# VH-VL binders against Inositol oxygenase (Miox): the designs that were tried, part 20

Target 1, 258 residues: Inositol oxygenase (Miox), of Mus musculus (Mouse) (q9qxn5)
Amino acid sequence: FRNYTSGPLLDRVFTTYKLMHTHQTVDFVSRKRIQYGSFSYKKMTIMEAVGMLDDLVDESDPDVDFPNSFHAFQTAEGIRKAHPDKDWFHLVGLLHDLGKIMALWGEPQWAVVGDTFPVGCRPQASVVFCDSTFQDNPDLQDPRYSTELGMYQPHCGLENVLMSWGHDEYLYQMMKFNKFSLPSEAFYMIRFHSFYPWHTGGDYRQLCSQQDLDMLPWVQEFNKFDLYTKCPDLPDVESLRPYYQGLIDKYCPGTLSW
Below, E stands for the ipSAE of ESMFold2; O stands for the ipSAE of OpenDDE; V2 stands for 0.75 times the mean of E and O plus 0.25 times the DockQ between their complexes.

## First folded at step 6 (VH-VL; framework fv_rocatinlimab)

Design z3 (from x45 with light chain S94N; at its last look DockQ between E and O 0.77; V2 from the best seeds 0.00; counts 0 for: pae E 2.7 > 2)
Fold by ESMFold2, look of step 6:
Structure z3 (fold): chain C 258 residues (1-258), chain A 123 residues (1-123), chain B 107 residues (1-107)
Amino acid sequence: as target 1 above (258 residues)
Amino acid sequence: QITLKESGPTLVKPKQTLTLTCTFSGFSLSTSGVGVGWIRQPPGKALEWLAVIYWDDDKLYSPSLKSRLTITKDTSKNQVVLTMTNMDPVDTATYYCAHRDYGDYEGWYFDLWGQGTLVTVSS
Amino acid sequence: EIVLTQSPGTLSLSPGERATLSCRASQSVDYSYLAWYQQKPGQAPRLLIYGASSRATGIPDRFSGSGSGTDFTLTISRLEPEDFAVYYCQQYGNSLTFGGGTKVEIK
C-alpha cells in the first residue's frame, strides 16, 4: 500500500499533492481554522455522516478507487478483530475519516484528504513528493518559515504546531466541540493519523514533546488498520450497523454539530 | 502610514439594506496576505466580528450573520464594501473596518482600525 | 463557540498602580491565539497583544500578556493617565470571539 511510484491512479494523486503543497500555507491554514471552527454547516448523526462518504472517493489515495464509507467499516472491523476488548478503539476506526465530508461542501480535496505536514517550517524528506511539489509554495520564500524549525521552538509539542488543513484537524475539533466521551488517545490518534512523515517516516521529532513521544505508539497501532484494511473485499455494512450504532450511542450520541 | 475610514449612511430604517465603504491608504489589497475586516460595537457593548476579505478575494463571514452579509473589494480604488440586509434596531452599532496583514502575522487579529461610523437603525 | 469571560468588569485604580486583567475561556484556546485590545473613550480599539504574550508594534513595555489554555492575563505594570480605558480580549484559535471587556477607571 501507499504506492506513489506507479499505478492507474498516480496522475490524480500527484496533482492532489502538488496543489496541497503549493497552497497549504500558514495563511491558508489560519483561514480554514476560522472558517470551520464554529461547526455551523450541518446537524446530523454519525451514521448520517458515514453515509455521506458513499459519495466520496479520496483523490489522494494511490491504492484504491472506491467510496470512503467502506474504508470506515473496514478499518473499524480490523481493529475489532485485533483489539476485541477496546470498544472505543473500534469506534475510532469508524470515525477517523469523517472530516472528509468537507469535500462534499465544496472544499477542494487537497484541503481535505491526504498526508498532513506542518506549515510554517521546511517540509522534511519523507513528505510524499517533497522534492517536486513545494517549489511554488510562497512560505518557502519567507525566511521565517523556510528553516528546519521555522516559526517553532524545538520540542514545542505537536499541539502547538499548525498542521496542513484537512480532515484530521477538522474532525478532532468537531469531536471536542460536541464533547465526545472517548479517551484522550482516541482524540490524539484522529488528530495525527494522516501525519505520515512523523508517525511512519520518523521526521519532525524536533517538534515533538514527551507527550507526543508517549502517544506515537497509539498512532502507529491505528495506522496498521488504517493502511492495511484497504482491500476490495467490502464488508456487509448492514449487518455491522447495530454494533456500531451501540458504540455511537455510548460515546457520541444523537444529532451533532458539523 | 496605514489609514482606514468608514463611510455610509448614519441612519437606516428597519428591513433596509446597509452598505458601508472602507476607504484605505498605505497598503494594497493586491499584496499577498493582506485582508480587511469589519467589526461592529453596539453602544456600551462588546465588539463583534462580521466579515473579512483577503487579497485573493477569499471571504469569511461570522456564522451567525452570514446569510445577511456580503463583502466585496475594489482593489483599484482601495475600497472594501460591506452590505448587510434586513437591518433591525439591534444592529445599531459603530461599524469599524480594520487591517490584517498575514505577511507579518500568523493570526486573526486586527492591527489597525478605522475611526468607525455609527449606524442607527430606527423608524 | 468559545466564550470569553473578562474579570473584573470594572477595575478602579490610581495612576502608578499595577493593573491585572483576567480573560477566561470556556474551553482551551488553541495555540494561545489570544489578543488584547485597548479602547479609549470615543476612539477605535488599539491592538496591544497577540499570541497571548507578543506585544504589537509601538506598544509600550508596561503592557504585557501571559497565560495559556483557558486563563489569560493582561498586566499594566504602572498605570499612566492614558491607560484608563476599556480592555477587550479576543480569541482566534477557533472562530473569532471577543470578551465583554474590563473598564479600567480612575479611583
Scores: ipSAE 0.532, ipTM 0.791, lowest interface PAE 2.7, mean pLDDT 90
Fold by OpenDDE, look of step 6:
Structure z3 (fold): chain C 258 residues (1-258), chain A 123 residues (1-123), chain B 107 residues (1-107)
Amino acid sequence: as target 1 above (258 residues)
Amino acid sequence: QITLKESGPTLVKPKQTLTLTCTFSGFSLSTSGVGVGWIRQPPGKALEWLAVIYWDDDKLYSPSLKSRLTITKDTSKNQVVLTMTNMDPVDTATYYCAHRDYGDYEGWYFDLWGQGTLVTVSS
Amino acid sequence: EIVLTQSPGTLSLSPGERATLSCRASQSVDYSYLAWYQQKPGQAPRLLIYGASSRATGIPDRFSGSGSGTDFTLTISRLEPEDFAVYYCQQYGNSLTFGGGTKVEIK
């Protein structure tokens, strides 16, 4: 479900990515880590956060216009059906877009939604709109950040790479801060599910460690559900709540710091 | 050579607003990457970050004190102003303004500091 | 927030001795975004180390920083009389927080 059709919708998407690719710099990402790094914006449960998703609009998504909370449950149920033995994976489906709540706190769309990419190095070709959206990025004028590797060492590992700021990185950091008891695979899925240049485009392998390569299939598996569960058939959310509340209680219980 | 100097009242009454000014030289807040921050230190205690302002007027605040803090800049005067409302004796501290090394865009550490100004909150 | 715990609180040493100061983080400090400062009595802090191991301009070679993740160390290979001061670590990976400081005093 990535249909970029011409018209006003495409223009909106393009505009969002243009802003993103212009303003997402090493410095910008650093600022956001400082800003959100204490997770002091709100105290709330996961289910409360899920409820907040319905107030969000993803301007980078050309395909869907239904509430984001439904997408969360759709994704989770898709995973549940395909992987009944991995309840933590079901929860990942529910959680993966919760970082979008930053938009409700005034963060611009280009700093919340859309594909992610490494900052501090030259954007690679598989980055969406790569040829037309990075010309005004100041980091590309900096010799430290304008080469293929930029500020990074070969195969340094994605854990040592600064990703563009968005819901992926925010939620990943939030999960760490609140000490979610999820496996490492879950953290990779959350952190890199929007890193399409990597898991779909095949780019940025020069930055990857063996661990990253080992985790890549998981991110790709998750992506199947993230893309293909977006359908007009909305789940009965109320009937699903008890199950997922159980998972929340197991892996990320109580009032959390956001 | 970069220099920073804090100025403002040294005595403030409880519930009043503190206004401090950082006057600096040797750099400009019109330069990309430049930032100025405020850090305070109660007598005999550790350092506490308060706020920072960037060349592009972006601002960051300590989460615990955000509701009480406002940071602004006047680029033409090479000044940064910090206001802190509802002062309390617990806010008694030496207040520093400091420069960020704008050559390093990867994070925020303060490479040059003012001498600080002691602000006492007392009735 | 990330809490930085410095140890020991006070380190009593003689000139010429090696000083080892610890800074432990409550969670991993991403990208080794850690700085060290020196503060002498009645003076403002002075930057010593940034990026966990990079010496600031003008800082003598006897100062070195090391570590990653949750454990960081400042080492003064041979204490000079002017090195007796309070030392603070600071992380800037997630928000900005300082440690409680270690006082290096003359024995």
Scores: ipSAE 0.880, ipTM 0.943, lowest interface PAE 0.6, mean pLDDT 94
ESMFold2 (binder alone), look of step 6: mean pLDDT 90; pTM 0.929

Design z4 (from x45 with light chain Y31W; at its last look DockQ between E and O 0.73; V2 from the best seeds 0.00; counts 0 for: pae E 4.7 > 2)
Fold by ESMFold2, look of step 6:
Structure z4 (fold): chain C 258 residues (1-258), chain A 123 residues (1-123), chain B 107 residues (1-107)
Amino acid sequence: as target 1 above (258 residues)
Amino acid sequence: QITLKESGPTLVKPKQTLTLTCTFSGFSLSTSGVGVGWIRQPPGKALEWLAVIYWDDDKLYSPSLKSRLTITKDTSKNQVVLTMTNMDPVDTATYYCAHRDYGDYEGWYFDLWGQGTLVTVSS
Amino acid sequence: EIVLTQSPGTLSLSPGERATLSCRASQSVDWSYLAWYQQKPGQAPRLLIYGASSRATGIPDRFSGSGSGTDFTLTISRLEPEDFAVYYCQQYGSSLTFGGGTKVEIK
């Protein structure tokens, strides 16, 4: 499902990762955390945010054939079919990419989309395009950040790791700010679902705590449905809205701060 | 030795614009990671941050006051300037400029502060 | 924004006693990005602790910080006469906010 060899979109994907791997530094991430941490950009409902995603083209995705809102419903419905008893998990599927709205507010795509990686330590081999995209990252010239562990202690836990800034962390923090009543697994999956070097590539285990090991199966389970975007059958979004509005009313009702 | 000193008017009338200058020494605002912030403290009350400017001219403002604030720098003069429009008696406070620890890029705490300047808004 | 509530508002103690100051956040402060400052009358704040538990340069080891998540503590193990002041916590995990202060005064 990770197609990095198709067509003219490959150059755009590579360029996005080159910019990401050049400019995502400890300093950059710390600034973005503060910049977006007041959630003062817009007040809107979840469904309004889902509708806004259709104006976005994800430049990190080599397979771009349909609106992002359809991906949200497609992911949610895949989870619903496999886990009918976990309605909160269905909602995670709908929510997981909503942090991409930052791109509509002027945030560059390399700070919004794509696979995440820890800043403040040496990138591991499974980071996509790792061999060809980090040469100009200034943190690699800083002895505090250029070793395997960098600024981190062994097994400090991923909650204590500064991930590259993007839609994962923004949405996680927005959910906390708005006090979503979802279980902790939902928050964790949202926060780390783009961390492919870890949950799929097996790298960065030296940073993980026991909690991260316990949560890894949840992130891997979610990832099965996140890859659903290549499915040829797009969901009938209008017939699905009432069900998902019911979940929104249960877990994250009303107008939210973004 | 890092030092910072605030200067500007001590008395401002309502609706006027306040302009404060922070003059510093012992560090360069052209050095990667360096930042200078402004924090105020009304008499007998808690501290309130206002704005920060970075070495690369990036800026952050307190969300509640953002529409009234402008922060700029002049690296060659070792100065940072804060402008706050539409002053009101509630804005009476001691205004501090402070150095952000440039050796800790993830840190957003202020390791060295100026002595502060009391600005009174009379009405 | 994250609201920091400090308690008690005033702590009346004698020199030599142990002081324990609380800072509670309205939501979790990620990465334990919390600082403590001391402020004496007529003076600028002085950084004591950053990262919840790391002492700033030149700060005596009688000052210690602890905590994570929503609950943070500043401890002064044995009060000296110069420690009677107001103490503020400040979070930098999400935006920048200060607590309301705890005044440590002579009983």
Scores: ipSAE 0.320, ipTM 0.716, lowest interface PAE 4.7, mean pLDDT 88
Fold by OpenDDE, look of step 6:
Structure z4 (fold): chain C 258 residues (1-258), chain A 123 residues (1-123), chain B 107 residues (1-107)
Amino acid sequence: as target 1 above (258 residues)
Amino acid sequence: QITLKESGPTLVKPKQTLTLTCTFSGFSLSTSGVGVGWIRQPPGKALEWLAVIYWDDDKLYSPSLKSRLTITKDTSKNQVVLTMTNMDPVDTATYYCAHRDYGDYEGWYFDLWGQGTLVTVSS
Amino acid sequence: EIVLTQSPGTLSLSPGERATLSCRASQSVDWSYLAWYQQKPGQAPRLLIYGASSRATGIPDRFSGSGSGTDFTLTISRLEPEDFAVYYCQQYGSSLTFGGGTKVEIK
């Protein structure tokens, strides 16, 4: 479900990416790390956060207009059906977009939603709208950040790469801060599910460690559900709450720091 | 030569608002990447970051003190102003303004500091 | 927030000796975004190291920084009389926080 049709919707999406690709810099990402790094914006449970998703609009999504909380449950249930033996994976489905709550705190869409990419190096060709949206990015005028590797060493590992700021990176850091007891695969899925240039485009391999390559299939597996569960058939959320609350209690219980 | 100098009241009563001004030279807040921050230090205690303002008017605040802090700039005067509301004796400290090195976009450290101004909060 | 714990609280040494100061983070400091400052009595802090291991301009080579993740070290290879001061670490990988400081005093 990534249909970019012409018209006002496409214009909105393009505008969002243009802003993103203009303003997402090493400096910007660093600022956001400082701003959100203490996770002092709100104390709330996961389920409370899920409820907040319904107040959000994703301007980068050309396909869906239903509440984001439904997408969360749809994704989770899709995973549950396909992988009944991995309850942590079901939870990843529920969690993956929770970082979008930043939009409710005043962050612009281009700093919350959309595809992610490494900053501090030249954007690669598979980045969406790459040919028309990066010309005003100041980092590309800096010799430190304008080469293929930029500020990075070959195969340094994605854990050592500055990703564009968004819901992926925020939630990943939030999960670390709150010490979620999820496996490493879950953290990769959360952090890189929007990194389409990597898991779909096949780019940025020069930055990847062996660990990244080993984790790549998981991110790709998750992506199947993230893309294809977006349908008008909405789940009975109320009937699902007890199950997922159980998972929350198991892996990320209580009131968390956001 | 970069210089920074803090100015403002040295004595504030509890519940009053502190207003400090940082006047600097040798750089401009119109230059991309430039930032000016405030850090305080209670007597005999450690340093505490308060706020930073950037050339593009973006602002960051200490999470614990955010509700009490406001940072602004006047680029034409080479000044940064910090206001802190509801002062308490616990806020007694030397207040520093400092320059952020704009030559390194990876650095959120302060390469040059003012001499600081001691602010005492007392009845 | 990331809490930086510096140790020891006080380090008593003689001129010419090697000083090793520790800064431990409560969680990993991403990208080694750690700085070290020196503060002498009655003076403002002076930047010594940034990026965990890069010396600031004008800083003597007897000062060196190392470490990554949660453990960082400032080393003064041979203490000069002017090096007796308080040293602070600061992380900027996630929020901005300072350590409690280590006082290097003359024995």
Scores: ipSAE 0.847, ipTM 0.926, lowest interface PAE 0.7, mean pLDDT 94
ESMFold2 (binder alone), look of step 6: mean pLDDT 90; pTM 0.929

Design z5 (from x45 with heavy chain H99R; at its last look DockQ between E and O 0.84; V2 from the best seeds 0.00; counts 0 for: pae E 2.7 > 2)
Fold by OpenDDE, look of step 6:
Structure z5 (fold): chain C 258 residues (1-258), chain A 123 residues (1-123), chain B 107 residues (1-107)
Amino acid sequence: as target 1 above (258 residues)
Amino acid sequence: QITLKESGPTLVKPKQTLTLTCTFSGFSLSTSGVGVGWIRQPPGKALEWLAVIYWDDDKLYSPSLKSRLTITKDTSKNQVVLTMTNMDPVDTATYYCARRDYGDYEGWYFDLWGQGTLVTVSS
Amino acid sequence: EIVLTQSPGTLSLSPGERATLSCRASQSVDYSYLAWYQQKPGQAPRLLIYGASSRATGIPDRFSGSGSGTDFTLTISRLEPEDFAVYYCQQYGSSLTFGGGTKVEIK
C-alpha cells in the first residue's frame, strides 16, 4: 500500500525516517553486526518468533494496524496461491519480517523497520525523504562515504555492500548463522525486500553484480505479495499452522539462535 | 605518543567484583569514532574480547559475559572503567585495555594496547 | 558465534624461512573483516593486519595478509629473529572473536 497521508501518522513515519537517515552510518551498522552477530539473545523456534510479532508496532507503516503475525501468514498464503510449486517461497512469506523482534529487545524503530539503503555511499534520489532527512548524517561529511560509490567498487555486488541495519539484514544473518536450508533466492528476498530504492526505484545499479540483477526479479516478485496482501481479512492462523510448521521443520527446524 | 595503562587490584576473591581502570593519553574519547575496549587473556591461553565503549557512550559487551560486565568512561579524565561481577578462578587472566582504531569506521580491531594487568582470582 | 581455528598450533622454523599461518572461520567473515596480531612473550598484542590484507602503521613489508570468506592467511616472507611469537587472528564481521593462536618458534 504505502499511502502516505498527511497528519499525525505521517509525522510519525517521517520522524522515524529522519532518525534512520541521521544515525544509520557505516560505524552504526558495524556496531549492530557486533552486537547481534553471535545470536545469543534468545533461543526459540520459528513459530515462537512468529507469535512475538503481535507485540510489535511498525512505525514506518502508514497503512497497517493489525498484528504483524497476520501479515506474515497473509503474505505466505498469497505466495502459496500464486506459486504452489515452491513451498520454500511460502516459508519466505512467513519469515520475512521476523527480524522485527529486535524491537522487543529495545532497538529503536529506526534501527528495525522501514526501507533500507546502502551505507558508506551517497544516498540516491529514490530513497524515501532523501531530500530532507540526511543532512545530519555524519557519513555525508566524510569523503570516503559521500560520493556515489563511496567505499565501494563499481559492480562489487550487493553481498559486499553494507546495508542499513534493520530486520532484513538481521534475519538474513540469522538465517546464515542457523544454516537454513533455503535456496539463495530466499536469502535475497529476506535481505533486500525492504531495499525499495533498488528493486522499485531502479537505483544503486552501479553497485550491482550480474548475480544481483539475476536475483532482482525474485525480490520484485516477493514485493508484490508483501505490499498487496495487507488486507482486513485476517487468515485463520490456527488452521494454517500445521502446514507452515511442516515447512519450518523442513527448512529451519528446531530451536534456533536469535 | 599514545599510551594506555591498566590499574586495579591484582588479587580478587571468588564472588567479588573486579574493577579495573584504563587511563590513556594521546587521544580523547570526545573525538568522534574513538573507542576503548577490554580484552583478557588467561595464562598461556588465547585472547577474549570483553567490552568496548565509544565516544558517544555506546557500549558493546561479550555475549557470554554481558550479564557480569559494565563499562563506563570519564572523558575528562581520559579513563575507562570495567567492572566484572561474581569473579571466579576461571577469570584469572591478564586484562588489557586497548584503543579501537577510529581512523577506519569499518574497523573493530584494536591498534594500541596497554601493557596489561594480571588479575588472579583466589581464595 | 564465528569460531576461528588457527593452524598449525605451533610452527617451528629458522630465521630466513617463510612462515604461513592459517585462520579458518566456521562461517564466512563478511567484508573480510579480519585482523592479525603479534604477541611476544610478556608483551601485549600488536596489530599487524586489518581488513584481511591491510598492514597497520609501522608493520614491515615481510608481513602480509590474504584471504576471504572462511580462509585467511598471514605470511611472513622471511622470518626475523624478532618475529618468533604467537600470532592471533580476529574477526569483527559478526561479533568479535579471536583464534586460538599460532606459536612461531625457532627450530
Scores: ipSAE 0.859, ipTM 0.933, lowest interface PAE 0.7, mean pLDDT 94
Fold by ESMFold2, look of step 6:
Structure z5 (fold): chain C 258 residues (1-258), chain A 123 residues (1-123), chain B 107 residues (1-107)
Amino acid sequence: as target 1 above (258 residues)
Amino acid sequence: QITLKESGPTLVKPKQTLTLTCTFSGFSLSTSGVGVGWIRQPPGKALEWLAVIYWDDDKLYSPSLKSRLTITKDTSKNQVVLTMTNMDPVDTATYYCARRDYGDYEGWYFDLWGQGTLVTVSS
Amino acid sequence: EIVLTQSPGTLSLSPGERATLSCRASQSVDYSYLAWYQQKPGQAPRLLIYGASSRATGIPDRFSGSGSGTDFTLTISRLEPEDFAVYYCQQYGSSLTFGGGTKVEIK
């Protein structure tokens, strides 16, 4: 399970998850989907968004204290080395955390970063700090949401599950709104890459369709690069820019709505 | 038993500020999950949502109109107030207040509506 | 923003006939979060359907909704005199938008 027991930033990490698990409810998620669903906050390019992440350090990460913009390039370059012929997959690495810009717009990090989980049903054991962080979540007192399936039908498919709100779902919806020309696997990986209880912990099978099971290997492959490239070996971003600008021009060109 | 009623001016001049009050009974805006919103309908035209305010004072505004709108509530008086600045003749419409359903936290549809109030904007 | 296009604009039918009203979205409506309302002249809208297919309390079973993704349908299985009205769809998958309406009138 992902219960962190060490790391130089453990108190910050626990506090982030305590707030997340207290406040992420069906009601909260539904409001955030409406709040961000019109993509009317800003017009900017992908590289401008990557630049905004220069000022963001992910408070849910126990091991690193460097800007998330470096993480984007680290992940992308890790994928590029392993999958040199899948240029769209390199771009997924660059893009995957761009929804974290919401934290720079005043959203608390517990609503932006960290592992995701389904709202509207009982949290499963592999949810990080599950034993100690959900006692104040009001959904657990609601019989509609407190059972194993909660508000969901068995095997309804993860596309029909309300995930806790954060950068995964925001970015997925932004990519749809702006009509990115990436493969469906890219959209799926972006949407669920923070769903560690599922893709790493093996939980929530009761909610999955066959499509989810078929996509799981893609999410797990992406996770190798997301997890591994959090090492402190920071890339030379300016030397990488021309290559990634070429991919942006191919798949998601120009000024986008955020 | 449950009622919503709009009140406010029926005639407003261009560039003035419109203030509308929704007074309701039979439910409380302090109840978890409840929200009250505003929707308008120009004569002979389709519905257009404007804003909603929620039991915990969270607010949502139509993106195209958000710079002109302010929504507030007074839970002790069972009232929700909409303010819309810089009125224009195109804003002539029937303005409705409506309740978001009590028991469907995932839904953003309106299960009960007031009768509406026609606001005319003319010079 | 999701644009909802309703068709036809006007549907002329007689009492007893079946009405089929279309609502098409410019992009997929997540979770089938789609509602239908009925509005008679001089009256407020009345909620009929939510979640694409769930009937609101007190709505007769001659009203049914179906569809997913971009294509949604309201069906009135046998028109009664009180059913001649304007019908609006509304999505809540992302932001809140209404369709332009379909007027159901007596032929």
Scores: ipSAE 0.553, ipTM 0.795, lowest interface PAE 2.7, mean pLDDT 89
ESMFold2 (binder alone), look of step 6: mean pLDDT 89; pTM 0.912

